# VHH binders against q94cd5, part 11

Target 1, 317 residues: q94cd5
Amino acid sequence: IILQFAPLNSSVDEGFWHSFSSLKLDKLGIDDSPISITGFYGPCGHPQVSNHLTLLSESLPLDEQSLIASTSHGNRNKCPVPGILYNTNTVESFNKLDKQSLLKAEANKIWEDIQSGKALEDPSVLPRFLVISFADLKKWSFRYWFAFPAFVLDPPVSLIELKPASEYFSSEEAESVSAACNDWRDSDLTTDVPFFLVSVSSDSKASIRHLKDLEACQGDHQKLLFGFYDPCHLPSNPGWPLRNYLALIRSRWNLETVWFFCYRESRGFADLNLSLVGQASITLSSGESAETVPNSVGWELNKGKRVPRSISLANSM
Short names: E, the ipSAE of ESMFold2; O, the ipSAE of OpenDDE; V2, 0.75 times the mean of E and O plus 0.25 times the DockQ between their complexes.

## First folded at step 3 (VHH)

Design s03 (framework vhh_vobarilizumab_d1)
Fold by ESMFold2-Fast, scan of step 3:
Structure s03 (fold): chain B 317 residues (1-317), chain A 120 residues (1-120)
Amino acid sequence: as target 1 above (317 residues)
Amino acid sequence: EVQLVESGGGLVQPGGSLRLSCAASGFTFSSYAMAWYRQAPGKGRELVAGISRGGSTSYADSVKGRFTISRDNAKNTLYLQMNSLRPEDTAVYYCAKEGLEYFDSYFDYWGQGTLVTVSS
């Protein structure tokens, strides 16, 4: 059975557009240079916010000298995701953007981070995104289109099993895993690192570790899982971040099968009935072309169609 | 939630015919290109046939002239009519939905598959 992923959807807060409008009027003018921005997602237990990457007013840099800089922290309830904004000054320029080339360029950045080892040290780069936009400040209307670059693995990853974490772990293991995840999640460090290892010892004690520690703990524990903060709430579909995570795992480690943990929360706490544990079969490339960039996908669909989103804030002014 | 459910596979003799169906739900079927892929034992996935939103079709050279892809938007169903089947057509056949790439024909959502065995 082939593993299916729940796609991300964009959610742009009105405060983002107000902040962007101020930035454009006060600093940028006609300067359409790409801008580094930060999006946010969370391990979602609620259908209303499931599978969303959100832009907030704090997604944009506050001053001209920090337009390219990354912020040091988000908030403990949101996982920061690096992204890039391509704003155009006309609708004609917006329509003429080479969307395929922009997607592939961003996917190539993710692949370089995987190949260089940067994604192992800072895996928050795996769910990188981009957004193209046109702001009509006379009408207070905005056209925008998100892409969430994701690698297409060939051969594809096959799903061996997928079940609620509460059915995979014993009662004692579940209590330990929940406690370890809550402790990890409350740390400032772990809020910014949405990919991690879950280790369970023979006496049912769980610990959360950084991905770079994998070689040190292989074979030392009863259970070892590749965990990630999953924005999805669906029982049969892992969220979109798992796609590039599996690309990292396939290219970095010589594993025949992988156990993964889709970490999900309810009311700000670990929820093992919503969280999933799965096992996937990862087929290695036949050649030493583990360094060949895979094909990528990721342009967001608007109500099932390949068209930009539009919003008017004229009534919110 | 996107769901694709294949049916119609089975055992057939060389030269025989089968019609595969894929029931789609959880999305606006008529808005997406659809495809059939197959995977034989020990091999990777192979694109067999694709159909655009407007009904334009494409086929792998190995099946061109023998297979016909079609869609019924009123029934949210994709079909693959397979004629003149050969032993090398033996595979699990998967229904797939167009992915998120702007100009790419890549397909991201897959069903559980239906087995087609061609043998005498």
Scores: ipSAE 0.000, ipTM 0.201, lowest interface PAE 14.7, mean pLDDT 81

Design s04 (framework vhh_vobarilizumab_d1)
Fold by ESMFold2-Fast, scan of step 3:
Structure s04 (fold): chain B 317 residues (1-317), chain A 120 residues (1-120)
Amino acid sequence: as target 1 above (317 residues)
Amino acid sequence: EVQLVESGGGLVQPGGSLRLSCAASGFTFSSYAMAWYRQAPGKGRELVAGISSGGRTSYADSVKGRFTISRDNAKNTLYLQMNSLRPEDTAVYYCAKEGLEYFDSYFDYWGQGTLVTVSS
């Protein structure tokens, strides 16, 4: 069976557009250079933010370092995700933008990071997102497109099994895994690294390790899983971030199968009933190259339609 | 939840015909482009045929004139009529749905596949 992924949705807080308007009026003017921004995954068990990448006022590059530190990195119920904003100055340029070329360019950057080893050192580059926007500051209206660049793997990854983590682990292992995940989430240094290893030793002791430590982990474990922060809640499907993660795993290691762990939170804590453990076949056919850049997808649909999202702040101004 | 279920595969003699079907659920079928891909042992994925939401079709050179893709929006079903089958058509055939990328690019939802074996 081919592995299927739960899709992401965008959510843009009104505060984001207020902050962007101030930035554009006070600093950018007509400067349409791409802007590095930060989005946030919410906890998968929360109805309003599950499956969502959210933009908040603190998503924009603010000069106030104390504000950034206080609002973003200490909040355990959010997972930061890097992204890039392309704001256009006219509706004509917004409509004429080659979305396919921009998506492919962003996917190519992710692929370069996979091939160079940067994604192994800093896997936070894997779930990178893209926003195209047009801000009409006379009308206080905003139009935008979201993309979650992801590779179409060829050959496709086959799912061998998928189950709740609570059914995969023994009671002792589950307690240890939950504690290790909670400790990892409490660590400031690991908050921006949403891809990791889960190692379980023969004595049921679990530890969270950096992805680059794979070879060291293989020498002293009974279970080794490729874990990731999964913003999605569907019991039958891993979330969208697994797609680029599998591209990294396939290109870097000569593995026939992989065990993966979809880490999911409830109320800011590890939830092994929501979290999933799966096994997938990632083997390349003989003669196929893991070094060829895959095709990419990722443009968000608006209620099933290929049209931009829009919001008006006229009634709040 | 998007589901695609292929059926209609089997063993057929060279020169024979088969009709594959793909039952789609979990989305508004008529709004999306659909495609058939195949994968033979030891080979990568090959796009066989595509059909847009508006009914425009495209085919790989290897099957053009022999295969016909069609859709029945009332039944939420995609079809692939395969005529004049050859041993090199032996593959697992996959139904694919247009994902977040536009039709002219890529498809990101796949079914579980149906095996077609062409041999005497």
Scores: ipSAE 0.012, ipTM 0.304, lowest interface PAE 9.2, mean pLDDT 81

Design s05 (framework vhh_vobarilizumab_d1)
Fold by ESMFold2-Fast, scan of step 3:
Structure s05 (fold): chain B 317 residues (1-317), chain A 120 residues (1-120)
Amino acid sequence: as target 1 above (317 residues)
Amino acid sequence: EVQLVESGGGLVQPGGSLRLSCAASGFTFSSNAMAWYRQAPGKGRELVAGISSGGKTSYADSVKGRFTISRDNAKNTLYLQMNSLRPEDTAVYYCAKEGLEYFDSYFDYWGQGTLVTVSS
């Protein structure tokens, strides 16, 4: 079975556009230089709205130090994802943007981070995104289009097994894994990271570890899974972030198969009935170098069409 | 641009066989992974079988041992040989190529599909 991935959708809160409008009026003027921003995987206000990367008022501009949780309050259960905003000053400039070149440039940056080892030290660069926009501040209307660059691997990754985490782990293991994940997410001493290791010992004790610790863990006869924060909730498909994760794993470690853990939350807590455990075959094509940049995809579809999204705030607060 | 034209569907009795074909144009067929999907009335779309550019194959558990996916790069054609057909195989079958541009699944379907009806 070829591994299939659940797609991401974008969500842009009104607060983001208000913050951007203030930034444009007060500082940017006609300056359309790209802007570093932060999106978030995490809880939505709507009951069944998940599978999103969300832009909030705090997405612009985010100081690196503000990503570290140091208090008990706030929306600390959201997972930050780096991105870049390409705002244009006219609709004509928006329509002229070379979307494929922008996607390729961002994918190349992710690939460079994989090859240089930066993605291993800071795996938050793997789900890097971009958004193009046009803001009509006279009408309070916004046109935008997200891309979530992801590599197309050749040969395709084959799925060996996929099941709910609650069916993979024993009852005692599941309890330990759930507790370890909740402690990790509720930590006041670390920044949330979207990719990590799940280690389960023979006595059913689980721990969450940094991805760079993989080689230190491989001498242990324990369960070791490549975990990631999965914003998607489809029961038969891992979320989109797994794609670049598998590219990193294939490039960095000479593994023929991998166990992965799609970490999913319900109401801010680990949910092992929603979370998935899978095993995949990641064998490289014969005769090809791991140094060659793979093909990439990632432009968001709007209701199945290759068109930008549009929103007006003139008739809503 | 990309065009996939499925054919070979029809009405068949349980235990029978059908061979589906997909004629591809508008892209370099030999360089792309290909797949067959199906959708039954009232159900979601499911992957049936996949084949890489190099010829490696994969199958859904429900069809292993009964269906065979193959490709002919000289003819730009994808095939699905369906043996020992069951009523639950009744569906519209879609030919799909790997997506290189956008984001809904690893494969996109690009044809109208071909109907397979297995009737007792």
Scores: ipSAE 0.000, ipTM 0.210, lowest interface PAE 12.0, mean pLDDT 80

Design s06 (framework vhh_vobarilizumab_d1)
Fold by ESMFold2-Fast, scan of step 3:
Structure s06 (fold): chain B 317 residues (1-317), chain A 120 residues (1-120)
Amino acid sequence: as target 1 above (317 residues)
Amino acid sequence: EVQLVESGGGLVQPGGSLRLSCAASGFTFSSYRMAWYRQAPGKGRELVAGISSGGSTSYADSVKGRFTISRDNAKNTLYLQMNSLRPEDTAVYYCAKEGLEYFDSYFDYWGQGTLVTVSS
C-alpha cells in the first residue's frame, strides 16, 4: 500500500504578534526583509504544541540562550525549528508574493542541507517552515500564510506494515524503549532533537542515538529504527515530518527499506500504544538519481480553503 | 487555478467494468505524479493507485491485478480502468495530484469525486 501522512497544523500565539508588533515599531518600520524565526513543535500529547508547529513570543530572537530559556520551564521541551518570515507592509504586497517560488526556495534549502550533511548534525532543519504575513497595526489585525515544505517522492513510498509500537516490541523491549525515550526527552536541547535512532539489542536493551551514528550501529544484528517526534495522533498515518525524513534517509544512505518509529506522548511521557512502528519501501524511479531535487508541497489551507489565516488583537489591547 | 474533474462513475454489476476519467487543468499535467483515491460510506479515505510523471505505477493491494491507472499527457487526462468490480469497491473516487504548493486532506489537491456503486 502507499504510505499516507497526517498533516501538521500551524498555530500562532497572540504573544508572537505582540513581539512582532514591537519589532516593527522599534526596528523594522517599512523594512520588508525576510526575518529568520524559530517555531516550536513536539510529539503528540504536548499541551501547547500537540499537532501544531507553533509561533510564540520567543520565536523572533534566535539566540540559543533565549531558546533554552523559552523551552526549559519544567515542562518537556518544545523542539525549535528554523523558519523564515516574509513580512509585508501592505495588503497589495501580501497578495502579490509568489507563494510557489517561496515554497520552492525553502524546499531547496532543505535539500541543500540534506546533500551537504547538515541535516545529520542538525535534523531540526528537516521540518523547516515559512510564513507570509501582513500586520495592520492601526487595527491590531494580522493575516498570514503558513507552509511546511515537504518532498514528494516518485514513485510514492510503499507501506509494508504499520502497527502500535506496543504490538511491535515485546513487553521487555517496550519498557526499555519507553525509558530510553523518556531519558532522551528529559535531556537538554542539544540532545533532545526530533529525529534520532532507536537501537534495541538482542537482550532487549534500548538506546537512543543521534542520526550521525548510523554507521556505528550497522553490523551488530540489533533492531534499528529511524525515530522522530510525531506531532500527529492518527492511528493509521505517520505525521508530516516523516516526509522529509524519508528523503534524507534515501539520499544519505540509499536505503530502499526502512523501519521507522513515530514517537508520541501522553501527558508528557512516552506512550507506546499511541506511538507507531512501520516499515517502508522507498524506491527511486528507473533513471532517477538520488541527487535530483524532488517536487514539493506544503502550503497550509485555512479550513479547506485557499485563503490566509487571520487574527485580531484589538480586544486584548 | 488547479482543477480536477472526475467522470465515468455509475452503477455496475459485480464482475463488471468501469473506466474513470479525470480532466486536469491549471498546471503542467505531465510534470506531476497523479493518483486515484476512494472513500466508501462510513470509512476513511484510501489511496487506490498512483502514476509518476515517467509512467511508473503503484497500486493498493486490494485492487492489484484488477485496476489499471494510466495517463494521457497530450490530453491532460488521468484514467482508472476498473475490472472485476466487487461490492467492496463501492465508493466515491477522487482524482489527486502531488507536487503542488497547496495541499488538502492528506496533502493532495482533489476534485469533487465520482460515485461508483457495485450492486445488482
Scores: ipSAE 0.014, ipTM 0.233, lowest interface PAE 7.3, mean pLDDT 82

Design s07 (framework vhh_vobarilizumab_d1)
Fold by ESMFold2-Fast, scan of step 3:
Structure s07 (fold): chain B 317 residues (1-317), chain A 120 residues (1-120)
Amino acid sequence: as target 1 above (317 residues)
Amino acid sequence: EVQLVESGGGLVQPGGSLRLSCAASGFTFSSYHMAWYRQAPGKGRELVAGISSGGSTSYADSVKGRFTISRDNAKNTLYLQMNSLRPEDTAVYYCAKEGLEYFDSYFDYWGQGTLVTVSS
């Protein structure tokens, strides 16, 4: 069976457009240089962000306003994700931008981070995204395209099995895994990263480790899973972040099969009935091909159609 | 303006061979990844074989060793050489071009298809 992923969903908060309007009016003017921005997501059930990669008011670099804003808002940290905003000043410019070239350029950055080892040190770069926007500030209306460059592995990854984590782990293992994940999520933003290792020893003790520590933690016949924060809730499909994660695993480690863990929450805490454990068969098309940039997809559909999103804030502005 | 025209389908006996062609126009053929998909009666569309702009190929497990995808950039033509055909290969075969790389639809420009029937 070919592994199927739950698709990316984006959400652009009204606060993002308010902050962007302020930035454009006060600082950018007609400057259409790309802007580095930060998106946020969390595992399914996160209290502060929905099941989406979300742009908030704090996504834009607003200097003192950004410094004053709180970086933690409740029980769990939301995960910062790097992105880039291509702001256009006219509808004509918005329509003329080469979407394929911009997607491929951003995919190349992810691939460079995988090849250089940066993605192993800071795996938050794997869900890197881009946005193309046009703001009609006279009408308080906005058009945008959202993309998450996702690698298409060739040949496709095969799913061997997939089940709720509660059915994979024993009751004792499940309690230990849940507790370890809750502790990991409650750590600060420098240690709480969206891609991690889950190890379970023969005495049912679980620990969460950084991805870069894989070689150091191998041995002892423990269960070892590649975990990630899964923003999706579908019982039969891992979420979109797994796509580039598998590209990293294929490129860095020559593994024939991988065990993965789709971490999901309920009411802001680990939920192993919603979380999934899967096993996938991953193969290289050839040894030489492991060094070449894979094809990528990523432009988000608008209700199944290949058109930009359009939003009006006239009632709230 | 993008046009993909498949040809070469037909009725063949089990163990036979067919060569499918796809004539492409309206874009710079050599710059795009191309693929062959098929859809059997009552089933969804499935990827059979892909070829990158650089010539790297991939195949579905069911056709590995029997089918060969290739391209001729000078003639803007994509080929699928099908050997040792089986009744389960019966399907409409579609040529596909890389599109704008949308999340669920990597290949979004399709031809009309060509029917392959493997029967005695």
Scores: ipSAE 0.019, ipTM 0.411, lowest interface PAE 6.0, mean pLDDT 81

Design s08 (framework vhh_vobarilizumab_d1; at its last look DockQ between E and O 0.08; V2 from the best seeds 0.00; counts 0 for: pae E 7.0 > 2, placed apart)
Fold by ESMFold2, look of step 4:
Structure s08 (fold): chain B 317 residues (1-317), chain A 120 residues (1-120)
Amino acid sequence: as target 1 above (317 residues)
Amino acid sequence: EVQLVESGGGLVQPGGSLRLSCAASGFTFSSSYMAWYRQAPGKGRELVAGISSGGSTSYADSVKGRFTISRDNAKNTLYLQMNSLRPEDTAVYYCAKEGLEYFDSYFDYWGQGTLVTVSS
């Protein structure tokens, strides 16, 4: 069975466009240089609704040199992720942008972070995103495309099994895993770390560890899983962030069999009935072939259609 | 569950023709962008031809004028007619479909491939 991934969708708050309008009018003028921005992401928080990668007014920092310093750390619902905005000055330039080349460029940044080891220290680079836009400030009308660059592994990843986390863990293990996840989410040091290891020892005690600690987790353990904040609520599909996570795992550790944990919440707490555990089989790219960037996908459709998103703030202005 | 099954490959002499088929199931074929890719020994996969849900086609420069992509929405089948075959066309040919949720340059679902060998 080929592993299928749930979609990820964007949400761009009106405050983002207000902040961009101010920046464009007051400072940028006709400068169309790309802008580093911050998106906000978190695990699913409701059993019937998937979360989005969100842009807010604070996604555009006042000083681009201090972008990371302007990011809200320790807010459990706003795990910061890096992104880039390509703004255009005309609708003609917007329509002529080479979306294929831009997607590949951003995917290459993710791949470089995987290859260099930066993704192990700061895994929030894995869900890196891309926005292209045109703002008609005479009409307060905005058009944009949003992309979530994601690797397509070749051959495709096989799914061996998938089930609710509550059906994988014993009752004692589930209690410990839930408590460990809630602690991870409550700590200013770890709440912004969206990819992690779940280790369950032979006495059913769970520990959540950073990716760099993988070798230390290869001991007397009953279970070791690759966990991530999963924004999706769907019961049969892991969320989109698993795509780049599997690329990291295959590239850095050459693991052929991977247990993964799609971490999801309800009412602000770990929900192991909503969360998923699965086992993936990854066919390694063998031989002496030079490692090359995998193919990528990720331009978001607009309600199933290949058209840009459009919003007018004229009624609010 | 998306299924793509290629057939029609084989051994053919230079200048010959082959017609590849891809039987599709598990999705709404008529609304999907479909493509053929190929992979020669020691090389990566490359796009050969693509066809939109509305029938618009595109081709790699190396095959323009020789290959024709087509689709039969009633049979959920994608085709590649390959004429004037050359030894450099020797490759495993893959049927691919675009992911339903994402627009883009690369396809998210693949078949198992069918081998085409062009040699005397």
Scores: ipSAE 0.015, ipTM 0.288, lowest interface PAE 7.0, mean pLDDT 85
Fold by OpenDDE, look of step 4:
Structure s08 (fold): chain B 317 residues (1-317), chain A 120 residues (1-120)
Amino acid sequence: as target 1 above (317 residues)
Amino acid sequence: EVQLVESGGGLVQPGGSLRLSCAASGFTFSSSYMAWYRQAPGKGRELVAGISSGGSTSYADSVKGRFTISRDNAKNTLYLQMNSLRPEDTAVYYCAKEGLEYFDSYFDYWGQGTLVTVSS
């Protein structure tokens, strides 16, 4: 069966729009050039509610050169993701934006990062996102639309198995994996690294490693899983970030099947009952090149519709 | 606006053949994963066959070896060749377009469906 991924949903803090309004009035004026921004997300921490990609006041750059570095801060709940904002000066311009071209442009950036090896060194670029917006500063109303570019693999990824992590690991393994995950999350150096490797040895000892260390750990494990912070709460679906993760894996390594680990939390700790382990087939069709850029999708729906979102701050301004 | 229009359904005897067509418009057909679903009376909708933009195909076990999904990108048309039809193949057949932006379903657009009845 085809593996289905849960969508990633956006959340915009009012502070973002306040800061953006100030930026628009004080600096940008009528300049509608794209602006680099930083979004934040983390693993799901609730059994019934998925996490969001969130914009905050700090999502806007202080300067163009220190955007991601200045916003990282080693916060476990704010994994930084690079994004881009296209703000138009008129609603007509907003409506005329070529959404397909904008999506493709950001998807191409992701693919370039995969092909160059940048994504292997810094996998936080995999969930790159874009926002189009129109700000009516007279009415303090904002129209906006998120996209989370994700590759469409050919053939589609097939699901072989998906189950709670607690059912995949032995009791000893589960204890070790939980401990290793918690250590990963508690370290200022790794807490905001959303893609990683889970390695389990024959003696049931688990370790979390950077994705770039895959080749170094060859032969040293009984179990190896590609892990990621999963923002999704659904018991039968991995979250959206897994899509581009699998694209990277397929492009980088000639693997027929992949084990993946959807890391989820409860009350700030690793929860293997909520977390998922799955196996997927990612084999390339005969004759296809792993270097060819796949098609992409990813515009966010608003209540199931292909329309932008809106917010009014007239009462709070 | 995305539109999917199925045709080719009808009444056929067991062992017979039908070819279903789905005319697609309002999106880039050649870059989309397409599929056929069916829903029998009193049953849920089930995947019958899928075809990627690159032409890779997949089939439900119940129709493997009997059904063939294909596409003509120049005509923006999806096909389902159904051979050796059985009474249990009786259902409304739906054409579906991938919708990967959200997942209540893998597919976000459906046609109106075409009825296939296999009966002696």
Scores: ipSAE 0.018, ipTM 0.385, lowest interface PAE 6.4, mean pLDDT 90
Fold by ESMFold2-Fast, scan of step 3:
Structure s08 (fold): chain B 317 residues (1-317), chain A 120 residues (1-120)
Amino acid sequence: as target 1 above (317 residues)
Amino acid sequence: EVQLVESGGGLVQPGGSLRLSCAASGFTFSSSYMAWYRQAPGKGRELVAGISSGGSTSYADSVKGRFTISRDNAKNTLYLQMNSLRPEDTAVYYCAKEGLEYFDSYFDYWGQGTLVTVSS
């Protein structure tokens, strides 16, 4: 009845900390200014690993040109997600960071992008993340904490139905949808975008379209779903990115009933048995409430507890 | 910090009624989404009913028409009126609040629970 979302897990590759340590020692010193970074959705190359946003060595660009290169369309197993790193110079500063203010600031950026139309042009900004960290370079130990800012809609979205995509589509439609999704992921024609439209014509031909094309896709003979790259694999819950997507849909189109498609991969390819199709009921916002930033949540839990993650790389240095 | 304390559970015969209460403190109750979950013996927790700050409600299909969720913002209290109780409603009932800045499938704060037994 109430739509509930599968949570994300953070994963930080050892190579990220090596790259960050070099940057801190060579360039930053005591400069604790926030740094733009890029995370990646995907199973980290392991079929059994899911629900991850991963930081890799290429997540931390050294300059604007490196940032452009690292956020460009790449390997199909990677879906780039923009983020921001707040590194502190002491553990005391790390513990005293105003987590609520940092989360709200990042959520406000997402909301501004929704209101300005930037999120419609570049939906990759919807799943923005932040990470706070403390790097003890004398001990080669790192303390960190991720947040995946997501809006809380009031009243909450109601789930009308949810099923595997393979049960929603006919066999012919499913083959077409799967092929279209695989083409989209490997396309040089269209930048991989984590939020998109799935259009199915009356002759069972599927196409992946930009969100801006919604009006053109609403022909009498088409099925139309709001699709997104879902890094989560729970069979009864859509992944976390759907939360901000629903906020965009409500704000942009004032739709009170939405068909959505949770695109999920198995071994790098579209998997319609893991992918979900659902229908959601959204209470429309109007007037002042439509322009007010919703409440947000998103600080990661460590094994159900509100504590940061820690790792030592002393044995690998 | 956030505290949720459930009460009102007990033993009741099939067809009977119970009203559960949840006393909330440590946050602004009137602006928070609240819900009731239950966990039957040997089963996972399932959502029973939810209520928004504005009073909009939602229910699991299994309890729709029999259970009513409500809130009293002046008393910082959440209620679940349970009518026409069935043996399959036997479970520990939990009060839950959305977790401000944290996540755990929408609800991060849970009460201790109150046992409801429907038998004999």
Scores: ipSAE 0.043, ipTM 0.419, lowest interface PAE 4.4, mean pLDDT 81
ESMFold2 (binder alone), look of step 4: mean pLDDT 81; pTM 0.814

